# VHH binders against Rho GTPase-activating protein SYDE2 (SYDE2), part 5

Target 1, 120 residues: Rho GTPase-activating protein SYDE2 (SYDE2), of Homo sapiens (Human) (q5vt97r660to779)
Amino acid sequence: IDAFRHYSFSDQPKCSQYISGLMSVHFYGAEDLKPPRIDSKDVFCAIQVDSVNKARTALLTCRTTFLDMDHTFNIEIENAQHLKLVVFSWEPTPRKNRVCCHGTVVLPTLFRVTKTHQLA
Key: E = the ipSAE of ESMFold2; O = the ipSAE of OpenDDE; V2 = 0.75 times the mean of E and O plus 0.25 times the DockQ between their complexes.

## First folded at step 1 (VHH)

Design p1 (framework vhh_7pa5_2; at its last look DockQ between E and O 0.02; V2 from the best seeds 0.00; counts 0 for: pae E 11.6 > 2, unsure alone 64.4 < 65, grease 27.4 > 24.2, SAP .751 > .668, placed apart)
Fold by ESMFold2-Fast, scan of step 1:
Structure p1 (fold): chain B 120 residues (1-120), chain A 125 residues (1-125)
Amino acid sequence: as target 1 above (120 residues)
Amino acid sequence: QVQLVESGGGMVQPGGSLRLSCAASGFTFSSYAMSWVRRAPGKGPEWVSTISGSGGSTSYADSVKGRFTISRDNAKNTLYLQMNSLKPEDTALYYCAKDEGYDFWSGYYTPFDYWGQGTQVTVSS
C-alpha cells in the first residue's frame, strides 16, 4: 500500500493472486494528459477495483496537460486482482458526454509485498 | 448533511433585475461545480447556468446568455445569479444545485444530485 508517485506503472498485471485489506493510495499528480476537449479545465481522479468504482477526488483544476495534486484514497478491498486509477475530465454544460475518461493506470502487485513485510 | 438555501427572489417588472443567492453548507463548497435550475409553472426543470468549483469555467442556457451572470464566493460558501433584463418567460422557481453531471458509483450521466428549497422569481407588469 504505497503512494503512486513512488512507482512506475504498467497496464498489465504482475500477480495472479488476490489482495484483501485496507489500502491507502497516495496520488501526487499526472502529466501528458490529452483532454478530449480543448476547453476542459476541470478533472477528477477515481480508483477502481476490478472495474468497480471505489473512491474519487473532488473536482480539480487541470492546466491543459498537467494536474498537480496531493490526495489519499482510503479503500477497503476484498479478493481484488486489479486496481486502476482513472482520470476523468469534466465540463460545465450538462450533457451526456460532459464526463470523459482521459486515462487508466493498472496498479502493480508491489503493494502486496509491502503489506507482507509489515505483518512479518 | 448537505444544505442549500436559496434567497433573493421576488416580483419585478420586465426589464428589471434581481440577484439570487445560495448559501451552501455540509460539504467542501470550492470542490464542486454549482448550477442554477429553474421550474416554470406547469413545466419541467430547465438548466440555467453552471460554474466550476474554481469559478474559472461558466456556461449558460441559450435563453439567458448575455442577461444572466453566475458567480461564486468560495470564502463565504455562496453562489450567486445576477439576472438582468428580465422577461416574463423568466418567471419560475429557481433552485441551487450541486452539479457533478455524473453518478460516480453507477457511471451514468445524471444532471444534478442536490437541490435546495428554491426561490420564486415573478416577472410581470
Scores: ipSAE 0.121, ipTM 0.543, lowest interface PAE 4.8, mean pLDDT 71
Fold by OpenDDE, look of step 2:
Structure p1 (fold): chain B 120 residues (1-120), chain A 125 residues (1-125)
Amino acid sequence: as target 1 above (120 residues)
Amino acid sequence: QVQLVESGGGMVQPGGSLRLSCAASGFTFSSYAMSWVRRAPGKGPEWVSTISGSGGSTSYADSVKGRFTISRDNAKNTLYLQMNSLKPEDTALYYCAKDEGYDFWSGYYTPFDYWGQGTQVTVSS
């Protein structure tokens, strides 16, 4: 089982290739979560492809550093390079999303090896 | 210095079409996702559409899906928004915005860290 690599949020791994198709992503959970502030325990997970939001979960309650999930998303991708999963918590003040955790994978590299992967 | 300059706005009748442009400078355009955001009178800003740096990925607000098309020409450092089947509720000041402003110190994510001055779109009979 491979894991999403930890990068800076805006820094993407170098990639010169692209991938297209229908991608199915199943979330089992998120590790190493920085829990939201006490007054806001609700989080949601966003799926981004090349910094474009493709899907998101409903609000989930974050209780620990591990967020249990059971969600599947089918995402159509075209000429894509990066898949990013981000767990957000909304803070009404200053009205911004706070990043609780994130992970990024390089899609062409991943699917070069096999077409099915289990990532953490 | 990042600069974003929108153009192409105007007044159209319902059902009409407009094409907005955004000229970008001061950063590596192709390295960043770009978005359109609009602000209608008396309302807060509303996200409209986003396109990846390469242009291969796009997303749209439900309110504009099937009617608006975002695109970009990285050789010209230009972002576009083709708006078809315009409705009165599309009336707004439309901004192009550079995406992914993340502050690792505070942990806050700002989807749009730079905005243009906007171009006015008015849909009215």
Scores: ipSAE 0.189, ipTM 0.566, lowest interface PAE 1.3, mean pLDDT 85
Fold by ESMFold2, look of step 2:
Structure p1 (fold): chain B 120 residues (1-120), chain A 125 residues (1-125)
Amino acid sequence: as target 1 above (120 residues)
Amino acid sequence: QVQLVESGGGMVQPGGSLRLSCAASGFTFSSYAMSWVRRAPGKGPEWVSTISGSGGSTSYADSVKGRFTISRDNAKNTLYLQMNSLKPEDTALYYCAKDEGYDFWSGYYTPFDYWGQGTQVTVSS
C-alpha cells in the first residue's frame, strides 16, 4: 500500500493559525461571577468568535457567584482566532444587560499546529 | 417540541377578574422568559407582560400596569396572568409566548418565537 504519493512541508510548528470548521464547545460552568442584581436573577451565556456573537443559551437562574451549566454550543467558524464566553444578566428593560463575567481563549493555542500534507 | 396551551379565558363584566394559565412543555420552562401577548378583534398583536425565567423580574405594558400581574410556577411548568379591574378594551385573544429575549444574530431583542393557541377573554356587560 502506497499511502502517501507526495506531500510537502508548508507549515511551521510555531506559526500563527486561524481556525475554520464546525466546532462543538461544551461549558460546564463559571465561577467568580459578578452576580446579578438581587431583583434580577436570570443570566444567559453568549459565545463570541472574534468579538462577534455566534450563539447564546436560554435564560438560566443564578443565585450566587457560581453558575452551573451543562450546555454544548455547536457553531461554525471561519478564520477565527478568539473564542469568548460572556455571561450577561438578563433585564426586562431593553439594552440594560450587564456583563457578569467573561473569559477568552485564543483558538490556535488550543489546537495543535499540524504540518500540511498533500495527498495523492 | 415546544407546546404552549392557554386556558382560563371567558366572559366577564367590566371591573371583573380572570386568571389565565399557560401549560408549557417541550423545553426547560425555568430557563426561559415568558410573555403574554393579546390580539383584539381587527388589530395586530400587542405585548402585555413579560416575566423572567426565575420570576424575579416582571414588566408590563402601560395599558395594564397596576391591573394585571404576571406570575409563574416553575414546578408546574405553568405561566399565569391575573387580570383585575377588567375593561372592555381588554377583550382579546390572549396568547402565552416563549420569550427568547436577545436575538443573538441580529443583536436586537426579537421576542415571541413560539405562541400557543390562545384563550379568549371577553369583557362586556
Scores: ipSAE 0.000, ipTM 0.134, lowest interface PAE 11.6, mean pLDDT 67
ESMFold2 (binder alone), look of step 2: mean pLDDT 79; pTM 0.790

Design p10 (framework vhh_7pa5_2)
Fold by ESMFold2-Fast, scan of step 1:
Structure p10 (fold): chain B 120 residues (1-120), chain A 125 residues (1-125)
Amino acid sequence: as target 1 above (120 residues)
Amino acid sequence: QVQLVESGGGMVQPGGSLRLSCAASGFTFDSYAMSWVRRAPGKGPEWVSTITGSGGSTSYADSVKGRFTISRDNAKNTLYLQMNSLKPEDTALYYCARDYSEYFGDLSGYYFDYWGQGTQVTVSS
């Protein structure tokens, strides 16, 4: 199942192999999330461009393994190649990677999800 | 890959001072806000302070405001917490955390993805 369903791109086109401009990413939700621990209920979503965090949601309560949301990220990108949406479990624990799920889009293909993974 | 290593904890008497350090590696340090979070015995985690990636803005919990100062040295990939006028209530394991609060302009959020091992601070007479 797609974590991303739609993308839009606003202006700033160039002849570069990398893309620049204002981008809107609309995220509708996720199913079958696999949080690092069974009791994790609070999650948030972050958007990364070339492995740099650019935006995130507020904390959301996950219903077991289901995340129901309707959120648009408005981000400015410059010479970007990769866009990734990551779902994190809120767990204030020592040295814990809290990634539950990610989807990756390889730019300049703006209207497609290139790769989607869930982490157990 | 991402590593956060705290140091500088110890035992101190009420009214004393300590300076904590956090050495960061495995990521672009100046691209992230950084926070200090503590866990007192028998309690859940309590956010202490956040500093933006540039170091241009800081935020503090009411319990430490005026006593603690957060700072960073981006050239050395190091985060600091200067703790003054320590109280017994400050006794806790102190964690360095990478956070996303800056991206939403909310520097009082509890929104972290990586934590260090913690350094113990004990305030006792």
Scores: ipSAE 0.000, ipTM 0.132, lowest interface PAE 12.2, mean pLDDT 67

Design p11 (framework vhh_7pa5_2)
Fold by ESMFold2-Fast, scan of step 1:
Structure p11 (fold): chain B 120 residues (1-120), chain A 121 residues (1-121)
Amino acid sequence: as target 1 above (120 residues)
Amino acid sequence: QVQLVESGGGMVQPGGSLRLSCAASGFTFSSYAMSWVRRAPGKGPEWVSTISGSGGSTSYADSVKGRFTISRDNAKNTLYLQMNSLKPEDTALYYCAKSPYDYWGESFDYWGQGTQVTVSS
């Protein structure tokens, strides 16, 4: 089950395309999150383009595996193929943050959705 | 513009209590984890406790678990450390410290000037 309520994801694009420019990504929330710690209420979201971190949110409070948010990422991309949204749980000790959920959006699909939205 | 100002230190007898405060300014307080770090005379810094930006998660050094409580008031931009059952080994200069990013496990980017806690008879 998809943890993200706003996006649909594709695992097998029939053809690859690359895009460049300024892009706005609006994130409305996530469901069915599995935090690594039951007592951890703090999460943050990061956008990765071709496996490189490009943007992130401030810390957000996650309530009972449910994340309500209304956030817009403004990112600059260059010859990009894949966009990935990752939700990290915050850990209070000096340790690497743990992934509690992730989703991948193929940029040709995202580009088409963006054009469709512009048509109103 | 980031400022961290500690207060509440002093001299106390073993078994006593003190509450430290840290007034923060110059950044969005609720977006960053905050920590207490102490330095005893002639020793390096020892991490004491951390609290997340929302206050939903806390962590403590084994030496202070069950005796110290970290908390924050995001409306007042203030961090607290309630210290109970103080021991002579808790004698140190206590610093308020800010995490540099939303990601955790990094070194601290800003420190206060510290407040002295002395536990002696």
Scores: ipSAE 0.000, ipTM 0.115, lowest interface PAE 14.1, mean pLDDT 67

Design p12 (framework vhh_7pa5_2)
Fold by ESMFold2-Fast, scan of step 1:
Structure p12 (fold): chain B 120 residues (1-120), chain A 122 residues (1-122)
Amino acid sequence: as target 1 above (120 residues)
Amino acid sequence: QVQLVESGGGMVQPGGSLRLSCAASGFTFSDHYMSWVRRAPGKGPEWVSTISGSGGSTSYADSVKGRFTISRDNAKNTLYLQMNSLKPEDTALYYCARGLEDWYESSGFDYWGQGTQVTVSS
């Protein structure tokens, strides 16, 4: 299932060029989530642009290893090349948050997840 | 410019209820996540609850789940926290904050109110 969606009417050739402007990123869900803590059911999704945190969802309950979501991030980007979706298990101390999975997309291609990693 | 003003705090007995309000001004309220953060005497700030701009998503700290309810009225630019089954350990100064808790770097809150005091004692 494609986590990213193209909201503009245009051709979509892949390129290595940077882009700027207001971007809308739509997340439809995630599968095969493996939170690192067996007692934690709370997760949240975050979006990063060129390794900088831009936005996150509120906490979501992972009832199985599947996360069903319908969330749109509206973010302002400048000369950006990489977009990354990360799912974290929630911890009271932010620096303790654990990555459950992530996907990376090279801009301006919005339909393809480049890479996904799962944690134990 | 951006202003957050809390109200509704007070003294209550264990098991009681209080409703906090936060009046927001100076920004488009419906476009922002809003949070409640508390600070107990002698301790650092503890995130309590967050609500999305539309009100469609909410989240809570484990210590308050099932007892507190966050809500908002975008027509009135007001954030609420309904607190039920209050415990002495809920005694704190409660802040209205714009944004979400940061997930790695710093606090993700960019504006805070002055706080409203909640004291739970007999």
Scores: ipSAE 0.000, ipTM 0.119, lowest interface PAE 10.8, mean pLDDT 68

Design p2 (framework vhh_7pa5_2; at its last look DockQ between E and O 0.08; V2 from the best seeds 0.00; counts 0 for: pae E 13.5 > 2, placed apart)
Fold by ESMFold2, look of step 2:
Structure p2 (fold): chain B 120 residues (1-120), chain A 123 residues (1-123)
Amino acid sequence: as target 1 above (120 residues)
Amino acid sequence: QVQLVESGGGMVQPGGSLRLSCAASGFTFDDYAMSWVRRAPGKGPEWVSTISGSGDSTSYADSVKGRFTISRDNAKNTLYLQMNSLKPEDTALYYCAKGDYDILTGYYPMDVWGQGTQVTVSS
């Protein structure tokens, strides 16, 4: 999948680029989780593309403010702009799961930066 | 750490039955809920069923309720899925997964699953 990380162009098209295909996302963990005093809590990690849920992990035990995991999401995407990784606390009360942390990547700006670097 | 090995798939006619098995190792099987997830060619993963660690509680996707039965044998560290009244739309690669499906968020587990076992329902 070298087209998603580093890419060399000599004849760049004039139209806007979009991101489609099969993407592997490797998640190593999270730090500075929202409830930092909780040393053990069930959590799960979810991946969203343009606010649409694509995948999640099984329930995991979360140590304090740190989640150490090594998980790969394999997802299909179509005309994607945003990739969001979210760690939720599993709440035994049925009201709502809580977000412990998140990270967002704006996919077209990543590839625009790569193309600008190659052209320069 | 965790190993899950699915088996029991095959070809069957519509209306037929299959029984899937999942052999578990590398964790205390009784302590964890277990799930079945399926993926048809060209489609995303679909949660099928979940059973609690003790086996006392079960849940099913609406598409399989009344036709599929999840069970476990904690003495053998084995998860089962009895599939009755099979339909062509049940054709998929079936995965065993450690953990519970989050009904409130609609997310499905993908953390630990193997290569799956193929179920094909056709005339």
Scores: ipSAE 0.000, ipTM 0.098, lowest interface PAE 13.5, mean pLDDT 66
Fold by OpenDDE, look of step 2:
Structure p2 (fold): chain B 120 residues (1-120), chain A 123 residues (1-123)
Amino acid sequence: as target 1 above (120 residues)
Amino acid sequence: QVQLVESGGGMVQPGGSLRLSCAASGFTFDDYAMSWVRRAPGKGPEWVSTISGSGDSTSYADSVKGRFTISRDNAKNTLYLQMNSLKPEDTALYYCAKGDYDILTGYYPMDVWGQGTQVTVSS
C-alpha cells in the first residue's frame, strides 16, 4: 500500500480564502496518538495540503501517547486552504497504513494572525 | 553527531553469503527506522531493505526478497543485513542509512548515510 495514499477527512474547517508560497513546517511532536492496534509501535507522519501529499517522516517508534519529533519540511503551496497532519501506523501484514490521529489547520487563518505558529 | 559505520563487506562467489553490520551512534537508535541502500557500478542508488525502530516491521526490494534479511540489535546500536544466495548483480557499495524508504513513491526520508562497505560477487 502506498505510504503517500491520499486520506480525506469528512470534517474540515470551512475556508473561503487561499494562500500561496513556500511554507516551512517544523514538527515538535504529536500528541494524543491512538494507534488502532496496541501492539503496533511503528508510525509515521504525513503532511497533506488540500488532499495532496507533500511530505512524510520516516517510520518512528511510538512508545507513548506523545511522539517526540524534530522534523522540518519546506512545502510549496499554491492556492491552499488546509494543512493536514496525519499520523499513520504501519502494519506489516497485510502491509497497510492505519490512521492513528490527525489534525487540520486552516492556513489563511493562521497566517492572518502571525507567520509563526506552534501547534500541539 | 550522528554517525553510521558499515562493515562486513568483501568478495564472495555466486551463491555465497555475507553479513553486513552498521554501527550507529549519536542518536536514539531504537526510535528510528534503518535502511540499507546500495549503489552498483554505473547505476543509481537502489533501496535494499528497511527495518522499523522496534524491529517489528521489515521491507525488502523485490530483487533481494527471500535472500536478504535485515535485523537490528538495539542494545548494541547495530543494524545488520544477512545476504544469502548472492548474485553478481548484488555487487555494489552498500550503505547504512538512518530512516526508511517508500518503495511505492520513491521517497527517501533518510537523513544520514554511512560511507558504505563494498560487496563484490564474482566467480
Scores: ipSAE 0.027, ipTM 0.436, lowest interface PAE 3.2, mean pLDDT 83
Fold by ESMFold2-Fast, scan of step 1:
Structure p2 (fold): chain B 120 residues (1-120), chain A 123 residues (1-123)
Amino acid sequence: as target 1 above (120 residues)
Amino acid sequence: QVQLVESGGGMVQPGGSLRLSCAASGFTFDDYAMSWVRRAPGKGPEWVSTISGSGDSTSYADSVKGRFTISRDNAKNTLYLQMNSLKPEDTALYYCAKGDYDILTGYYPMDVWGQGTQVTVSS
C-alpha cells in the first residue's frame, strides 16, 4: 500500500477521521498467498472503501504463492475512513468469489500500517 | 507496448463456421485472462467469452454457449475463438481484450483492446 500523493496527512494515525478527495493507490504485488484451493491459479485484486467496491484489477494468474504486478488505482472517495485491499480467488460460474487475503488501513495514514503480512 | 492483433473474420452463411485469432505482444501473456468482445451495428459492446491465464477456466455469454469455444496457446501468445453454427445475430466487429468480464457486477476490467475483425453472417 502506498502513501497518499494528493493529500496532506500527519505522521500519526487518525483512526476516527473521515476523508474526501482523489486518491491514488499503488499496488506492487503480494507474497505468501494461500488461496482457499491449492490448485486455484486465478485471482483478482479489489479496492474497497468502507466496504464498497471501488475498483479492481483484471483477472491475473498467481505464480505459485505470489503476484508480481504494478497497478495503480485512481479513485474518488467521500467521507471515507477505511481502505481495504482484497485478493479474491476467481470463479467462472456466477457465484461469489472467495477471499484469499486482505489488508485494511485507516485513512488518512497508509504508510507501513501492515508489518507482517500472512495471507491465507 | 501492449499490442493485440485480431484476424480470421469474414463473410459466412448462416450455419457456417469461422475461427478468429488474436496475436498478443508486449506483456506476459499467460499471466492474464483474455476475452472476446463484440460490437454489433447500432449496439454497444457485448462480452462474448473469457479464458483464464492458465487456460483451465472459461466462461461464455448465454447467447453463444454451446456454439463458440475460446482457447489459447500460451507458447505462441495467441488467443482463439472457434465459432460454429453462426447466426445473423452474430454479425459484429470482434475484439480481443486483455482482461475479463465480471459476470456478477457487469464490470469490464479490460485494459487493452485490439483493432477488431469483422464477422458478417448473411444469406
Scores: ipSAE 0.098, ipTM 0.525, lowest interface PAE 5.4, mean pLDDT 73
ESMFold2 (binder alone), look of step 2: mean pLDDT 80; pTM 0.806

Design p3 (framework vhh_7pa5_2)
Fold by ESMFold2-Fast, scan of step 1:
Structure p3 (fold): chain B 120 residues (1-120), chain A 123 residues (1-123)
Amino acid sequence: as target 1 above (120 residues)
Amino acid sequence: QVQLVESGGGMVQPGGSLRLSCAASGFTFSDYAMSWVRRAPGKGPEWVSTISWSGDSTSYADSVKGRFTISRDNAKNTLYLQMNSLKPEDTALYYCAKDIEYYDSSGYPFDYWGQGTQVTVSS
C-alpha cells in the first residue's frame, strides 16, 4: 500500500534479421536419437522454416539411436528467421507421427560482415 | 509453376497389372522425395508409397507391399508406380505428391497435385 512509484524505461525494439533466397541444406545424419521405442523404427526427416513444413525425406530405418544418411534439401525461403530439422517417428497410419528429435538454426547464422557488405 | 500430371490409369480385371506415371515440372524433381496417395470413392486419402530423392529408399503401405513397386527417373522428371496382382480393393483415384505436408493430431499429412488418374479393378 505504501509503495514508492518506480518508472521503468521502455527498451527500443531490436532490429531483426531475416533471410530470403534459395538455400541448400546438407543433412549427414543424426546421433543420440530418443525414439519413443527402444527398437529400431521407421523415421523421416523434415525441414521446417518458421514452423512451416517445406520438405521431407523418404522413410528411413534408424539403428537404435543413430541415423546415417546423406541428403540435400533445396528450399526457397522468404523473410525467414528460423530453420528446423525434425526427425519424426513414422507409423503406418499417417496421423500417428511422433517427434524423435529436432535441431533449430537461427537465420542468418553466419554472414561476412564488412563495412561494404553489412546487412541493415 | 509446380505441376504434376498423372497418367496410366484404366480398367483391368482382378489379377491384372497397370503402370502409373507422373510427369513433374516447375521444380527440381531430383531434390524431392515423391509419394503416391490414393482415394477410393467415399473414403479418405490413403498413403500408398514413398521414394527418396535419389531413389535409394522406398516404403510401402502394408496393403500393397509385395504387389506394387515405386520407382523414379530423375533424368525424365517422372515418377512411376508398377501395380501387379490388382484387387477390387485397389480401385481408387491415384495422386502423385511432391512431399507430405502435415499438422498435428488429426489430419492426413498429404499435399497432392493434379486431377489424379483413375484405376478401376472389376471383374
Scores: ipSAE 0.012, ipTM 0.199, lowest interface PAE 8.5, mean pLDDT 67

Design p4 (framework vhh_7pa5_2)
Fold by ESMFold2-Fast, scan of step 1:
Structure p4 (fold): chain B 120 residues (1-120), chain A 122 residues (1-122)
Amino acid sequence: as target 1 above (120 residues)
Amino acid sequence: QVQLVESGGGMVQPGGSLRLSCAASGFTFSSYDMSWVRRAPGKGPEWVSTISGSGYSTSYADSVKGRFTISRDNAKNTLYLQMNSLKPEDTALYYCARESYGSGSYDWFDPWGQGTQVTVSS
């Protein structure tokens, strides 16, 4: 899988009660996606650990407002507390990529992505 | 292992047309946004056009809108740039690039290959 570059660094020490090791995160899809552009149906999914980008999917074409996939992120984590899965609409300029939906979980726990965000 | 090989450049007169090709290998082509970027003599790199992996979305620099068309053939792992109504200011070395997946960053200004030269002169 594509793990995108770490663009932020955390120099703060973490407590040993946080999770470390190898993690597999299974993503089964998303519903009720609202791309900001009418002619753009492309999205991608990213996984963040403690606000640091760890991996993303390749660009995926939405089936109207539904994303049907079965993708596994295999990531290495160290002293991690939070996992966030975010679905972004694709834009030619990355700064314009907008969150279509997201979910956050405290490790170790399961979650379902149910919230969406659109910027006016 | 990622390889991008540009071709199709040449010399043309103003008002002429050229079609550039980029043969991709070493990755799942349809999963990546692809871009064309050019570097004119004595100038810095200029982004020209981007197409999404699916082909549903395209974007163009203001300098080429209405004249250039980006397209792709995912079955052939090939990216194209159709250039019409060429002007002397389009003279440059043209590169294709696979988009970076870093947030806030597209690393299309670091070319993967030698590029293909386009010269527009009378």
Scores: ipSAE 0.000, ipTM 0.128, lowest interface PAE 12.9, mean pLDDT 66

Design p5 (framework vhh_7pa5_2)
Fold by ESMFold2-Fast, scan of step 1:
Structure p5 (fold): chain B 120 residues (1-120), chain A 122 residues (1-122)
Amino acid sequence: as target 1 above (120 residues)
Amino acid sequence: QVQLVESGGGMVQPGGSLRLSCAASGFTFSDYYMSWVRRAPGKGPEWVSTISSSGSYTSYADSVKGRFTISRDNAKNTLYLQMNSLKPEDTALYYCAKEGDYVWGSYEPDYWGQGTQVTVSS
């Protein structure tokens, strides 16, 4: 099971309102990571706003099935509706990046986290 | 506060060798990819080499492949670049760089040191 540490859940709003401004996003970590290969020990987290890649963390070594981190992004957003956090297994060739897990934050609600890869 | 301090540069003859060091502090060195970047006189920065956080993966620019070796000592928080068979074209200011956050599609190291000068002259 691929999961985020420290996540929150809320229902999607009936009417979407978009927000603009400076947003701080704090990442605490991820757990139940299952890299497809033993050589895929390095990971990074990427932030997508409305399906557009905005930023990523530095490359980090993942030595177990979970990633502990304490990282804050300060990003500027314009009329944003959705924020996605995606964890990638890093490989030297960009084409080989694989998704470990992701979550989606619905703006302006508190949080809505959707697990992907709910595999035992 | 992140600090990167390069040393080991100097003046050598073509065919000579030098070993550069980079002392890192202010972050968990063993968690990050590290790179060497150089700036030749009148040129923009050129990536030279990268090493993974564990040291198990390395990569090199074609211009230095087979001549330079990147390595690290995580217990000492130190990055190294062993330079052999130096050429006049290797003359540059060499910087230690920490992998950092980037906007997708564009790469920019989080931190650069002050650099150490390498001059290869006959």
Scores: ipSAE 0.000, ipTM 0.140, lowest interface PAE 11.4, mean pLDDT 66

Design p6 (framework vhh_7pa5_2)
Fold by ESMFold2-Fast, scan of step 1:
Structure p6 (fold): chain B 120 residues (1-120), chain A 123 residues (1-123)
Amino acid sequence: as target 1 above (120 residues)
Amino acid sequence: QVQLVESGGGMVQPGGSLRLSCAASGFTFSSYAMSWVRRAPGKGPEWVSTISGSGDYTSYADSVKGRFTISRDNAKNTLYLQMNSLKPEDTALYYCAADSEWDYLSEDAYDYWGQGTQVTVSS
């Protein structure tokens, strides 16, 4: 069994209506990251729509708790209710024995679907 | 079609060296972490080593640390395992395996496997 399967990527939706279209998500970095291992300096970021991975970055070097980047995700969404950005700590062990920690970076105005069928 | 083809196995005496190769095709090689996994006769699979897609990060099982070196050439879509100071206990069928680092929906440890190459260490 894959160890990643034990992590929950589902959140309670805050929107009552669906939205479809092309969206751009700009990610400028993360602070106060807390990897599970003190020796882990490799991270990557993934964007999820309704708990489904849509895109990820390449491996990035994180100083202890700080990740500096300028990355844009261009994704197509259909009947989407919720967006989530997750920062993963990467470990170079087999997937079934890997431990992956995650942090969430949420921008309320960018990651919300309005009732007017518009992403804020 | 995805394919992983191992080569470089053979018979060698204790203390000898071998270099294994794995030729990959049908997927974006540099986007996958690659591993070597071995199976000795009558035993389950044992993870040996992993290398990240970029080649910058590696990990080794304690049983091979200091003796084996994993590397990759992304321009040639090829994975390597340099095996030094071989011991009889290293006798096994060696597989290369591809792991998507972010495919958290998979229940399998690896997305793709090769057919294996036999390494025999004996006098």
Scores: ipSAE 0.012, ipTM 0.237, lowest interface PAE 9.2, mean pLDDT 67

